VH-VL binders against Protein AF-9 homolog (yaf9). Designs and how they scored, part 3

Target 1, 217 residues: Protein AF-9 homolog (yaf9), of Schizosaccharomyces pombe (q10319)
Amino acid sequence: MAPNTRVSKCQISRPILVGNDAKPLTKEEKEKAPTDHTHTWRIFVEGVDGEDISKWVRKVVFKLHDTYNNPTRTIESPPFEVIETGWGEFDIMVRIFFAPEAHEKALTFYHHLKLHPYGPRMEEMKASGGLVESVQYEEIVFNEPFEYTYKLLSQNPIGDGHGLAVESEPDHPFSQQLEQDEADKLDFAIQEVKKTIEMYKQQVQSLQGQKSSTPVE

## First folded at step 1 (VH-VL)

Design e24 (framework fv_adalimumab_6cr1)
Fold by ESMFold2-Fast, scan of step 1:
Structure e24 (fold): chain C 217 residues (1-217), chain A 124 residues (1-124), chain B 107 residues (1-107)
Amino acid sequence: as target 1 above (217 residues)
Amino acid sequence: EVQLVESGGGLVQPGRSLRLSCAASGFTFDDYAMHWVRQAPGKGLEWVSAISWNSGSIDYADSVEGRFTISRDNAKNSLYLQMNSLRAEDTAVYYCAKDIRYTSGSYTVTFDYWGQGTLVTVSS
Amino acid sequence: DIQMTQSPSSLSASVGDRVTITCRASQGISNYLAWYQQKPGKAPKLLIYAASTLQSGVPSRFSGSGSGTDFTLTISSLQPEDVATYYCQKYNSAPYTFGQGTKVEIK
């Protein structure tokens, strides 16, 4: 008999990033890819700030478009990602499974694969030779988790209260803590998006600086 | 054709430093992550370090963390490995290797092209 | 850490023989497995990645199979130029461990 029971009136959350990057195939890569493929791309599930999510994620299943060989890709160890080539944009099912001791159902996300420059950052993506990033910030919430999950996540909090357990009762400090926690999570998400954009800008600037310092023959 | 040419290896005493270089040609260097992989005499292969295309991601094997520094100069199509506090167990042929994956933020740690290797011998 | 074990450590076969080399991971690594060929005095050469994808320019007599924990490299008809040590490598996560190698010789 295992001593693993639910922690009542408790909620604990953990942030993750679900997304893809992509770039047009180089001449060398195009020789190795199917004739109609135009891009190489990566779909991933990652922790925020380099968190090792394999401590609480058992596996991630990516379901690609049916035109791919073995379209259901099961990744049981980090990095939780799939790298492929293709020409079309489509929805990828991303299903996250937890350790059996967590007694939690798998979570399903859908990510629309982005291969082409888009949105407010379109000009930056074009300037980078077609480098594309499309990343979703997701909050995984464990409501009344089993002690296994509670101990694991509460002993490994991330940043400004991420992963900390919160009281679920409105009449306790919970309501104030939850409201502040939600505000902190929004600020964090905004900062993560800004970091990604800033890193991308620095990549473009570094590449442009190097090209301008090297004479074109 | 893709070519990777290592240099800088040699005999060095324990506790001293060496800097390895790798000159790349025949591909768009700044589109790919680069790696160092080593092989001790008569032994198998060991991955040492990785650097992404833009130097935004850098990783090391536990055996060299804190002693080795990987860097690259995309304008010169060159990869470097600064090896400090060398130990006898660092004796190996060091290979420069190109990541198979074109990536904007990470690497796959799979090597489609390798240099000829440069021998580093750490002994008194 | 995930352990990678290759078997056999060495083998001798005749030209034209079918040769199989096995690589086992102590935990699941999906299809994140590559095979390399290293001839004496030379750098390794990538043969196969993603467990079964043949690298461009590699002869079709080489093939890879498997997923999860058990993987096989097959040479359908051994040639004299195939004398080498063969290594598997996991690349799903750090550490990016290589197997100990299998030496293939002609008898």
Scores: ipSAE 0.000, ipTM 0.438, lowest interface PAE 15.9, mean pLDDT 80

Design e25 (framework fv_adalimumab_6cr1)
Fold by ESMFold2-Fast, scan of step 1:
Structure e25 (fold): chain C 217 residues (1-217), chain A 125 residues (1-125), chain B 107 residues (1-107)
Amino acid sequence: as target 1 above (217 residues)
Amino acid sequence: EVQLVESGGGLVQPGRSLRLSCAASGFTFDDYAMHWVRQAPGKGLEWVSAISWNSGYIDYADSVEGRFTISRDNAKNSLYLQMNSLRAEDTAVYYCAKETVYRGSGTRVEYFDYWGQGTLVTVSS
Amino acid sequence: DIQMTQSPSSLSASVGDRVTITCRASQGISSYLAWYQQKPGKAPKLLIYAASTLQSGVPSRFSGSGSGTDFTLTISSLQPEDVATYYCQQYDSYPWTFGQGTKVEIK
């Protein structure tokens, strides 16, 4: 294995969260926003279990609806997020770029921005004062990663070892022991997602507080 | 705005060759797998060939394997299809199609979010 | 190869009608199915992917359902601009295959 050489027959993965949160504008926020805007929202890409994904993610590009000024938002340092106000729901392109040393293709996700309570959690969202959360658990898979990525991710495992390198052999059947291990890792990651969502809610509320016209004493 | 523009089609005799081109704009070309899909006059769609973002993975439909060669030039944002030993049954409109890249969640990504307008290839006696 | 069979091959309906098109795979493909709309003389346009996920910009009257081997595309209230041929495509297993198409006309 030389530098800039792929690690043959190897697969390593990392979970991430791609999603948005949103809430209705307060009276004070409406005075500062365009007159037709009704909500403040945040689109984000975050690690699970408190992982600092900036160690392997170089930048994230968010492409907003064309009615926004400068709809292409490039975020080169954490947190990988965009906070805006608006009135409509639309698809946001989320493109994740890796360090040049990784020699990996950028990943593109499409996230439908949710502003209004919906789905199985609709009553919970209504009870939270209209706070809406739409978060997807995604797993980024690196097949035969370059030594750079393999070393970086292997030296920085997450949770119970989720995302550790696994030999990718398509001619071998997926073992039940490995499948159960992956299910356990996924369950752990899902539990961490719930904690991360609560942190996001607090982060949005904190950012809204920072926009107040009167400084905190 | 994403645009895919095919060129190079025309009339050709059986056994001869044609090279199709697809010029891409409005997206980062070297981040996406590209495909050729064809449609015979009055018939349905048939997948022809695929090429990954770095040309590391290439596939062909059985009907064209050994005769057609897909290639790309990322510096020129261009996709190509070299068609050799053409047959009457290769007569079709050839479309350049872009794959949506998505990894994780076990989802496959070989469906096409953007298509070019197509270029007609007619192979006649 | 996975064979995709669409039914019917053609249909005629009135504006405002509910139209249903079916697509059957010769083997299980989970939800790895896309639907395309092709108007005469034009390139196909993606309508739905992952069997039921509507592509951005596509009117909400279009919906997809199904999993495994049996899938349906529904147009809840047919409009004049919906006159086209509709194709399903599986992307579960190589080689990628399309249905033969369903032509939708207005009478």
Scores: ipSAE 0.000, ipTM 0.398, lowest interface PAE 22.1, mean pLDDT 80

Design e26 (framework fv_namilumab)
Fold by ESMFold2-Fast, scan of step 1:
Structure e26 (fold): chain C 217 residues (1-217), chain A 122 residues (1-122), chain B 107 residues (1-107)
Amino acid sequence: as target 1 above (217 residues)
Amino acid sequence: QVQLVQSGAEVKKPGASVKVSCKAFGYTFTGYYLHWVRQAPGQGLEWVGWINPNSGGTNYAQKFQGRVTMTRDTSISTAYMELSRLRSDDTAVYYCARDSGTYVTVRYFDYWGQGTMVTVSS
Amino acid sequence: DIQMTQSPSSVSASVGDRVTIACRASQSISSYLNWYQQRPGKAPQLLIYAASSLQSGVPSRFSGSGSGTDFTLTINSLQPEDFATYYCQQSYSTPYTFGGGTKLEIK
C-alpha cells in the first residue's frame, strides 16, 4: 500500500490573507526611485493570527506588471512578500504552491494593488498619512487530503479565524466596482476580527498583571 | 556561483550576420533581465539592448533597431544576440550582463560575461 | 538620449595617491548612476551602484558621491591593481549610456 494515502470523508481548511499595504514615498525614498514613482508597496501572503504558513506552503510566485524588471518573483521562504515602488494600480497574480507530498495543485489568486485611500475607511487612511491596506481573507479547503497534509495541519492548529465567507478561486474576472465592493466587505470584516483578537489579548495581559498597576488613593 | 559564459570569437564578412550566445549559471535564468553591451577596439562601452528571459520581451537602442534580434532558450538558460547586415564598424567585443533586479528598481549590471570578439572584415 | 561626460579622459598617478574621477549627466538622473572598473583584456566589473553604494567585495578605498547631474568616484590610497579604465553609467532611462571612460595609468 502507498504510504501517503487520502483521508476519506475528511475536509480541513486554512485561512490566509492575500493583500497589499502601501504608503507615499518619503523625500529620501523618491531620490532612489524612478521619478514617476509615488509609492512604496508590499504584496504578501500571510497566515491568520500569526500562523507560520511555511509549514504547508512551499513557495509563492508573484507576477507583477510587465514594466517591472524581473516581473515574476518566486519566494521560497517566509516572509512570502515582495516590496516595490510604483505609481499605478494593477492586478498581481499570486500563485501558491504546496509540497509535492500534499499532491495538491497550485492555487492562483489575483489581487488588485491599492496605492490610494479608498472605501468606507478612506478618511481614516488619509488621516494616517496615506497608509493603505487592502487585504483579502481566503479560506483554502482541502477535500480528502493526503495524510501528509492532514497531519501537518492537524498538529499546527490556529486560533478562531473562522466566520468569514470565502470566494471560490478567481476563475471569472471581476469588474473594478464589484472587486472593490468585495474587498471593502472583507477588509471591514478582517478589521473587526483583528479588533476582537486584540481585545482578547489585552484582557489576557490585564488578568496576568504583567504591566498593570492600580492607582494609589 | 553566478556566471555568464559566452560563445567564442567570430570572424564575418560585411553583409553577413552573427549570433552570440550567453549561458547563465548559478541563478534563476528567468528572474533577471540580460543586457548586451559592446566595445569597439580601444573605445568605450555602448549599450545595445536588453531581453526579459521570462517573457521574451526586448528593448533595443534605436541605432540597432532593424538589425538586432535578442532571443532566449529557457530550457538551456541561454540568451542570444543576433546582429545582421554587419559593417566594419560593428567590429567589437560583445558582452552580456545581468540586471540587478532590486525592489527600488535602481538598475546596475552586477555580473558580466567574458565577452565575445566579433571581427568584420572590410 | 542622456549624454554622460567623464573627466579626465586619462590620469597618471602613483601608488598611494588619491584619485578623483568626475561624471556629468546631460539631465538629472537622481542617483541612478553606476561605476564600473575594466582591467586590460577583462570584462567590466561593478564597483559602485546608486551613486554611492559599494558593491560587495569591492575594497573600501573606493567611494562614490553626487546626485542629479554631477557625480564623482574617489580612490583613496591607490593600489597597483587599480590601474584600469573606469566608466560611469546612467540607468535612469533607456538607452542606458556610459561615460567615455577614464584610463588610470601608472606614473
Scores: ipSAE 0.000, ipTM 0.420, lowest interface PAE 13.9, mean pLDDT 79

Design e28 (framework fv_ramucirumab)
Fold by ESMFold2-Fast, scan of step 1:
Structure e28 (fold): chain C 217 residues (1-217), chain A 123 residues (1-123), chain B 107 residues (1-107)
Amino acid sequence: as target 1 above (217 residues)
Amino acid sequence: EVQLVQSGGGLVKPGGSLRLSCAASGFTFSSYSMNWVRQAPGKGLEWVSSISSSSSYIYYADSVKGRFTISRDNAKNSLYLQMNSLRAEDTAVYYCAREGSYTVEIKYYFDYWGQGTMVTVSS
Amino acid sequence: DIQMTQSPSSVSASIGDRVTITCRASQGISSWLGWYQQKPGKAPKLLIYAASSLQSGVPSRFSGSGSGTYFTLTISSLQAEDFAVYFCQQANSFPYTFGGGTKVDIK
């Protein structure tokens, strides 16, 4: 095999979305769920602008509250998500794993599950039938990545130039152009979330009578 | 590139009216809530009004309620503020600002601002 | 309405200094707080959202902390471009309200 060494003074970043959506159980769903459950919810890790993150993400592990059967859910192929029912809000550990050839440590995020309308737009959420959405825009930064990761991400850039290598600096000056670029990334992320919500709604309708679609370990 | 370009403004006497405009480009305007925030000379920021992406929800600061009207035209990617019965205390630089979608954590904060438009109300 | 109080109103510091700005809410706002930077003659820029989340493109020397009614913005090593007025903003409920601002002057 060819040598796999670090690319010095190089930094590559990739945006991801980590979040959940939730809605109150319908009368029909409530009859099939545990008696104390009030909502159906989905936790997910997704790329932006249609990016297939499975090209560089090997698997995602979601650690649910210990009251759930098999609370550690390992998802090895997209979509990287878990759909469940419940009544309480809690922190979900989201751990992202990379290919062994990347020689990168797994990254851990914590997402607080949101089930109930919140914030200044609470009334709008109530008017939507209680549909709640809570999504975090995160940037995964690879500092001095191994050639494997550098090659992979450079060959699969995201539409706004993400995945291009730049020289690493301890403190990068704040700039108007960088600020505008980040705003554009957020706009792309919002479009992807809207697509995902539409897909989720269709999936829920097609799975009428089903309680859970998550893989079993 | 995300851009908010403002126009309108000027000098008006107390009791007069002005209409401010904010033209958006570089993003899906119809997906974002929009706001007006003002700043009196040498003073701090004051939130004025908010309009949801579909215009279904509109909010005003008590100081302007009944006098100002926020509106938007999603087909033209434009936001407006109609200001009536202007008072000396309304003298300020007025900014339009984007508020993120309610599907993202950043959604309640003003991530992009227009350049500002000066409104002077003087007798 | 939720009143936001900032302290100090102004601070003078040398390049490389740590600067801390405080914001207090008149009632609990959880983590619904943002920090903005405004340079003379310019529109404000978002630095931090949800009390502690760094906006993309903002240097890592900026950090936010706090919850409930007490919040801080810290600049770990002040740079010349950090000369500005800083504002906190609560996003807990309408009407949205801002702090009075803190002017940071570099000696």
Scores: ipSAE 0.014, ipTM 0.526, lowest interface PAE 8.5, mean pLDDT 81

Design e3 (framework fv_adalimumab_6cr1)
Fold by ESMFold2-Fast, scan of step 1:
Structure e3 (fold): chain C 217 residues (1-217), chain A 126 residues (1-126), chain B 107 residues (1-107)
Amino acid sequence: as target 1 above (217 residues)
Amino acid sequence: EVQLVESGGGLVQPGRSLRLSCAASGFTFDDYAMHWVRQAPGKGLEWVSAISWNSGSIDYADSVEGRFTISRDNAKNSLYLQMNSLRAEDTAVYYCAKDRYTVRYSGGTTYVFDYWGQGTLVTVSS
Amino acid sequence: DIQMTQSPSSLSASVGDRVTITCRASQGISNYLAWYQQKPGKAPKLLIYAASTLQSGVPSRFSGSGSGTDFTLTISSLQPEDVATYYCQKYNSAPYTFGQGTKVEIK
């Protein structure tokens, strides 16, 4: 039996985005890339609406296809991303590590790299330069976190629920236009972030109520 | 101490309805997704239905979709399963189970069951 | 639907033996795999989640490994109280399918 130094009856969530964007190589970029490469792409782990996740994420490890030199890429500081060139779609292993003081197991995700326009708007995407974005919304839940994690998340809350509306995603190198289904997915992620923030506020209020209570027992 | 107590099981005729209840205590009920999992006599485990903390996401196994309805009442710390058009193959012990944590994404929700009730037996027979 | 297949369906081993149970998903499920222990007449108990993370209070003789499609549950030194049926379960998305179970008995 491990000693329980965790905050009992507490559940705290943090939303993240795991995904890739991609675009065809320009003529200039193609001259600098291997001759068979057709696209530049970026795999990333980031917070929703500009949250700085480096406050609770220690590092992210991306495992690329074995045909890449040094296919295991360890990113220890933000931005947690890898930019590469290539021609093929494949699965990328994404492992998220927390600070040792959190005593939490690393999380593993698999993301299928998307390079080519797809869906009902395929021809429109080709006309817009072939910009592609494939993003997964994930909600990381810390059930009975150690005091370290609880304090860290409490000191770094997401957004200003009543004082600030959720803003659009920060601009990034490959984003220009999203397909309707990708836009709907992003809108869903934003709504889920608002829901998660409300859950978090309720949890914090509950815990603050418990901690401010004079022990009677 | 986390406790889940199921009730409402019993003998019921094919084609009829039955409603199961699960009373939860020892944890903050409205922070967790809840599940029903069943086990036919001498057989393995089969997931039946899931409901998120706020009832915003509900899923059913194909075998029960359209016949069973999962619901929850967070004010009463209670989970329910309304079972309609019961069939002999619905005979099983029905377990109420608590999610350990949830992960959400488009097209799905991630659930793992850290605490289970004792189960309630449902027998569908003439 | 993704199928979950366990091997073997049953096994008999001696106290102190190393026991290995495997679980195969018909499609990739990353590390979204849990292992449960069910003793006769009792409700299931969570042993492992996220393929390799031990639930609090579970003895260290239990361990899990694997990712993608192939997963393993290991009991490093079988004890009499470990007699049970063990189930794997995928939980990346609905349906949350269980394997058929592996019955572990003492010789």
Scores: ipSAE 0.000, ipTM 0.419, lowest interface PAE 16.5, mean pLDDT 78

Design e30 (framework fv_namilumab)
Fold by ESMFold2-Fast, scan of step 1:
Structure e30 (fold): chain C 217 residues (1-217), chain A 123 residues (1-123), chain B 107 residues (1-107)
Amino acid sequence: as target 1 above (217 residues)
Amino acid sequence: QVQLVQSGAEVKKPGASVKVSCKAFGYTFTSYYLHWVRQAPGQGLEWVGWINPYSGGTNYAQKFQGRVTMTRDTSISTAYMELSRLRSDDTAVYYCARWTVKYDSSGTYFDYWGQGTMVTVSS
Amino acid sequence: DIQMTQSPSSVSASVGDRVTIACRASQSISTYLNWYQQRPGKAPQLLIYAASSLQSGVPSRFSGSGSGTDFTLTINSLQPEDFATYYCQQSYSTPWTFGGGTKLEIK
């Protein structure tokens, strides 16, 4: 049979984006939603660089606020997302499951659903018609993974060859190359969020039929 | 324009070693894995291994472990495959091929191939 | 290793015909399947990836389908340049393996 052993002194990681987007309901959408709902929103788990994470993620379970019917949503195929309407912000539990052969425990993340403009970019979100993006860069780290996971991930590197397994030790000094790989992943995640915001702005402008405004930055 | 250009044909005696080169043009050499795939005359395709040109990391098919070595020289965008202790059944066309991860399709595949290098092991 | 079996090993057809080539994996590979075309004396060329996605620049007469263990490549209206050998390849698990090939010949 296949070896059921851990790859000693090995660490392999994969970045993911965990987040939500949201926008105020249009007049048409309000007719289909509960009377008190004000926004449509999407919670998601996505790969960085547009990576198809379904290669190593079996399913994602989203646990919504108890006021929703069937608040536990199990998504077993991509896209790993849930689209809903609502009026309040709350914490969503996000659990990521791996194949049994990986012998890895499910990972749990908590994401605070954002519906309203917030943070350093609050004025920009207001200017975009209330479009909100709240996305977190998360690093999934497999320490001494079983051969199954090592084999699967090492043969499917991310982007331009980054993300190969790295030998790690308790006293391993922080390497410049590892620092650069992490910085590149973070920069890409930031750019992906910026592209999503820009796309929403274009959609809003198209729907409103207004002329494009000149960017102020 | 992306292109992979391989070295010319080689004729070797059993027990010798051969080193085939693959030079990359038209893209960032360190951004894609390069694989080696061989094809014996009139036969199908057989995977040999890959190299990550960025790190120099390699992975070889078990059948070739101990006989194959893959290296690269980033200063000239060239990858190498050296096969030692050659046998008659190593006679084949050896291809280098670029490995791509296609984000919007969930696919992983060989999108560009070198022209191939014929290695003949005879006597 | 994952074994890839193609059928038929050869097929004779005429220009304008619809040709279907089958590929079967010894275990489930989801949609991690690629199709390549190899003309005589040349390197293989990618046609289809992820079982059904057409590579840029490849004519729309080529299509792929399937998931799990059974896959097909279809050429709807065969053209003269399509007479070649076709290979399926699994990219699910190392070592990556290819089918034995299907030679498409003029009838």
Scores: ipSAE 0.000, ipTM 0.419, lowest interface PAE 20.0, mean pLDDT 80

Design e4 (framework fv_adalimumab_6cr1)
Fold by ESMFold2-Fast, scan of step 1:
Structure e4 (fold): chain C 217 residues (1-217), chain A 123 residues (1-123), chain B 107 residues (1-107)
Amino acid sequence: as target 1 above (217 residues)
Amino acid sequence: EVQLVESGGGLVQPGRSLRLSCAASGFTFDDYAMHWVRQAPGKGLEWVSAISWNSGYIDYADSVEGRFTISRDNAKNSLYLQMNSLRAEDTAVYYCAKGITMVRGVTDYFDYWGQGTLVTVSS
Amino acid sequence: DIQMTQSPSSLSASVGDRVTITCRASQGISSYLAWYQQKPGKAPKLLIYAASTLQSGVPSRFSGSGSGTDFTLTISSLQPEDVATYYCQQYDSYPWTFGQGTKVEIK
């Protein structure tokens, strides 16, 4: 068995979702929240296609706005999320840490917290009573990973294992097949965002103990 | 405490230019969208312009589009409004106002306002 | 643009009276409505946001209610220091628009 060394000329990628969902506080929730808070929100890091990312993610650190008590939130087990209340939109630093055996540096992302309806889906969000979702698709790229990481990811593929893992030499020219794979990945990410919205709606309804409690027109 | 202090107002002739400034303190300036809101003498409030925390998104009311330019300098905690081709109808007290978002959102209200600076456009 | 209409345009009441100001949006804005108080010669001050949430430091005699298109601001017991013009503002959709204002005076 060879010692744990870097796998040369190898690049392996894993997609993740970094995002938030939010909804306006109900009258009852406002009574228990700080007087200036208007929304409840959740920031998260999740795998795509139901992947259990805890297999290769050790912990996620969320750095909230300094006005929050204990603004640095360290989450060491799934779900990798933070639920809070607030009134303002701000950037959340999301730092992802890997197992020590991976010998990889932590990755930092910045996610802008969205509380209010926005963008192309603004009318849909308004129609849902202000239920907002903002999710970004990110590719985590391991360039010349150690054998530990290479084996772990190669032996535990996402879905059918196609379209999301690429092994090639860094200077290889762009190809038609690679272009099609990129389009397929984008379509998959869009579909996952749509699923997440539906799941969030169900989660909000479940927490409120109601079938559908956002009928504000 | 949050403070916003406007300056640069005054009497100016039609067709000329003025630049307004707003000095912010008491909050993390580069975490919030900033706005200009004006009020003509004896009239109501009119939103004029907005700029996101990073200057990546900027908007203007139709009445000033193409004539006014909003900008900010986060290192100096300052907001600016460059007003060109001024008209008599631009006569108003101009307020610097803090938004609740860090970017231009489709929703925003103003939790803190400056004292205002009067701009009078007349011959 | 969403048009905001306030009524009445002005009112006079006695100290201790209950005062109600209404604001109507030309289309549904859910609860994305704020109320501001502007005393003579002063800058506007935020009173209420999200239609009914009182801003920190604002006296409890002020309250807001409503959703959709019809909203009200109530002062349960008018005080001399409440002499001001009150404005509603919708922040549901761009461009943000204000009502024309309601002037409150003491008899």
Scores: ipSAE 0.000, ipTM 0.432, lowest interface PAE 15.1, mean pLDDT 79

Design e5 (framework fv_adalimumab_6cr1)
Fold by ESMFold2-Fast, scan of step 1:
Structure e5 (fold): chain C 217 residues (1-217), chain A 125 residues (1-125), chain B 107 residues (1-107)
Amino acid sequence: as target 1 above (217 residues)
Amino acid sequence: EVQLVESGGGLVQPGRSLRLSCAASGFTFDDYAMHWVRQAPGKGLEWVSAISWNSGYIDYADSVEGRFTISRDNAKNSLYLQMNSLRAEDTAVYYCAKDSITIFGVVTEYYFDYWGQGTLVTVSS
Amino acid sequence: DIQMTQSPSSLSASVGDRVTITCRASQGISSYLAWYQQKPGKAPKLLIYAASTLQSGVPSRFSGSGSGTDFTLTISSLQPEDVATYYCQQYDSYPWTFGQGTKVEIK
């Protein structure tokens, strides 16, 4: 009976999104919120392309500003998110825990909560009525993962030429056709965000490649 | 204050069984992984076994795997170690140990922030 | 298995002396190292984790340093109550292993 051990000379990674969205309170929402609150916001941890990360993420703990009641929020099942109201921007600690069988240390991220339009798309955010999104693309890397994690992620690959046996699309041409209604518009916006995230993923991988090829020690 | 109190140690003959208990207080027991660590007389420390907060994951040192069984009862704030087929080399003080404190207390780091006083197990005829 | 070797195995020093204990890992463990103090007849007590982070309630005269394979525990001004055996422990990978211990005595 061998104990659970790490798979030697193996590295496997999974992308996740850590971020927040926010919008100004409506008149109705403002009546229900504390008098000084101006926005509703959501902090979240999500998989890329609709991946169900609850297969390998056991829970996510969000540490909010100490002014909130019960500022440490433990979310043990998806969706891994917290929805609140507020008026100020602050750093939220996001700690991701893996299944105990994985024997992997929890990962900690810090996300600066964004409530107000910002950045290159600031004018577009203003035009949307103040809808703000601030999302970080993160790669979780398991170096010499325990057998549990290796088997789990190997059974659920995200693939497409990133070391998977799956080749480029052979028989299913992309033919998705959207109808022009509010659901279609929302789905289109989500697909555009996913494309942007995929570009960020490729950009991060390119930057990591540059770092690896330019050792300065 | 965090308190861990072991019991069940004693003199036992080789090949027999013994069950150790650890009563925990002063922290939310079901938020933390728990461990057993032992120390043979005049020797150093050896990690023996671990159990996650929900008993979903259990691990053992090679020297005890197949002979020892770790378990917990969260309703009673208690940790147990069932020791079967005992050998002379199992003679040691057995410590109940709490997994390291994080602000969230739910990750298993395999270093130990609080220890019980220990219970002596002597395997001899 | 990662072997943890402490130096010296024992030492005698005077009150007020600076005491240094070294711990070497047989392979790289990054900063996944803890230090414990065990006084005679007592359970071990956590002093330091993550190689250099002092556990709450531990006197500031204790400090840890190092990364990779070479680690040091320092007591800046030895006190009578510091008479104990000190253990390092790696928690980088299974099996989790301890050093053999360093016994600290007063002259």
Scores: ipSAE 0.000, ipTM 0.431, lowest interface PAE 14.8, mean pLDDT 78

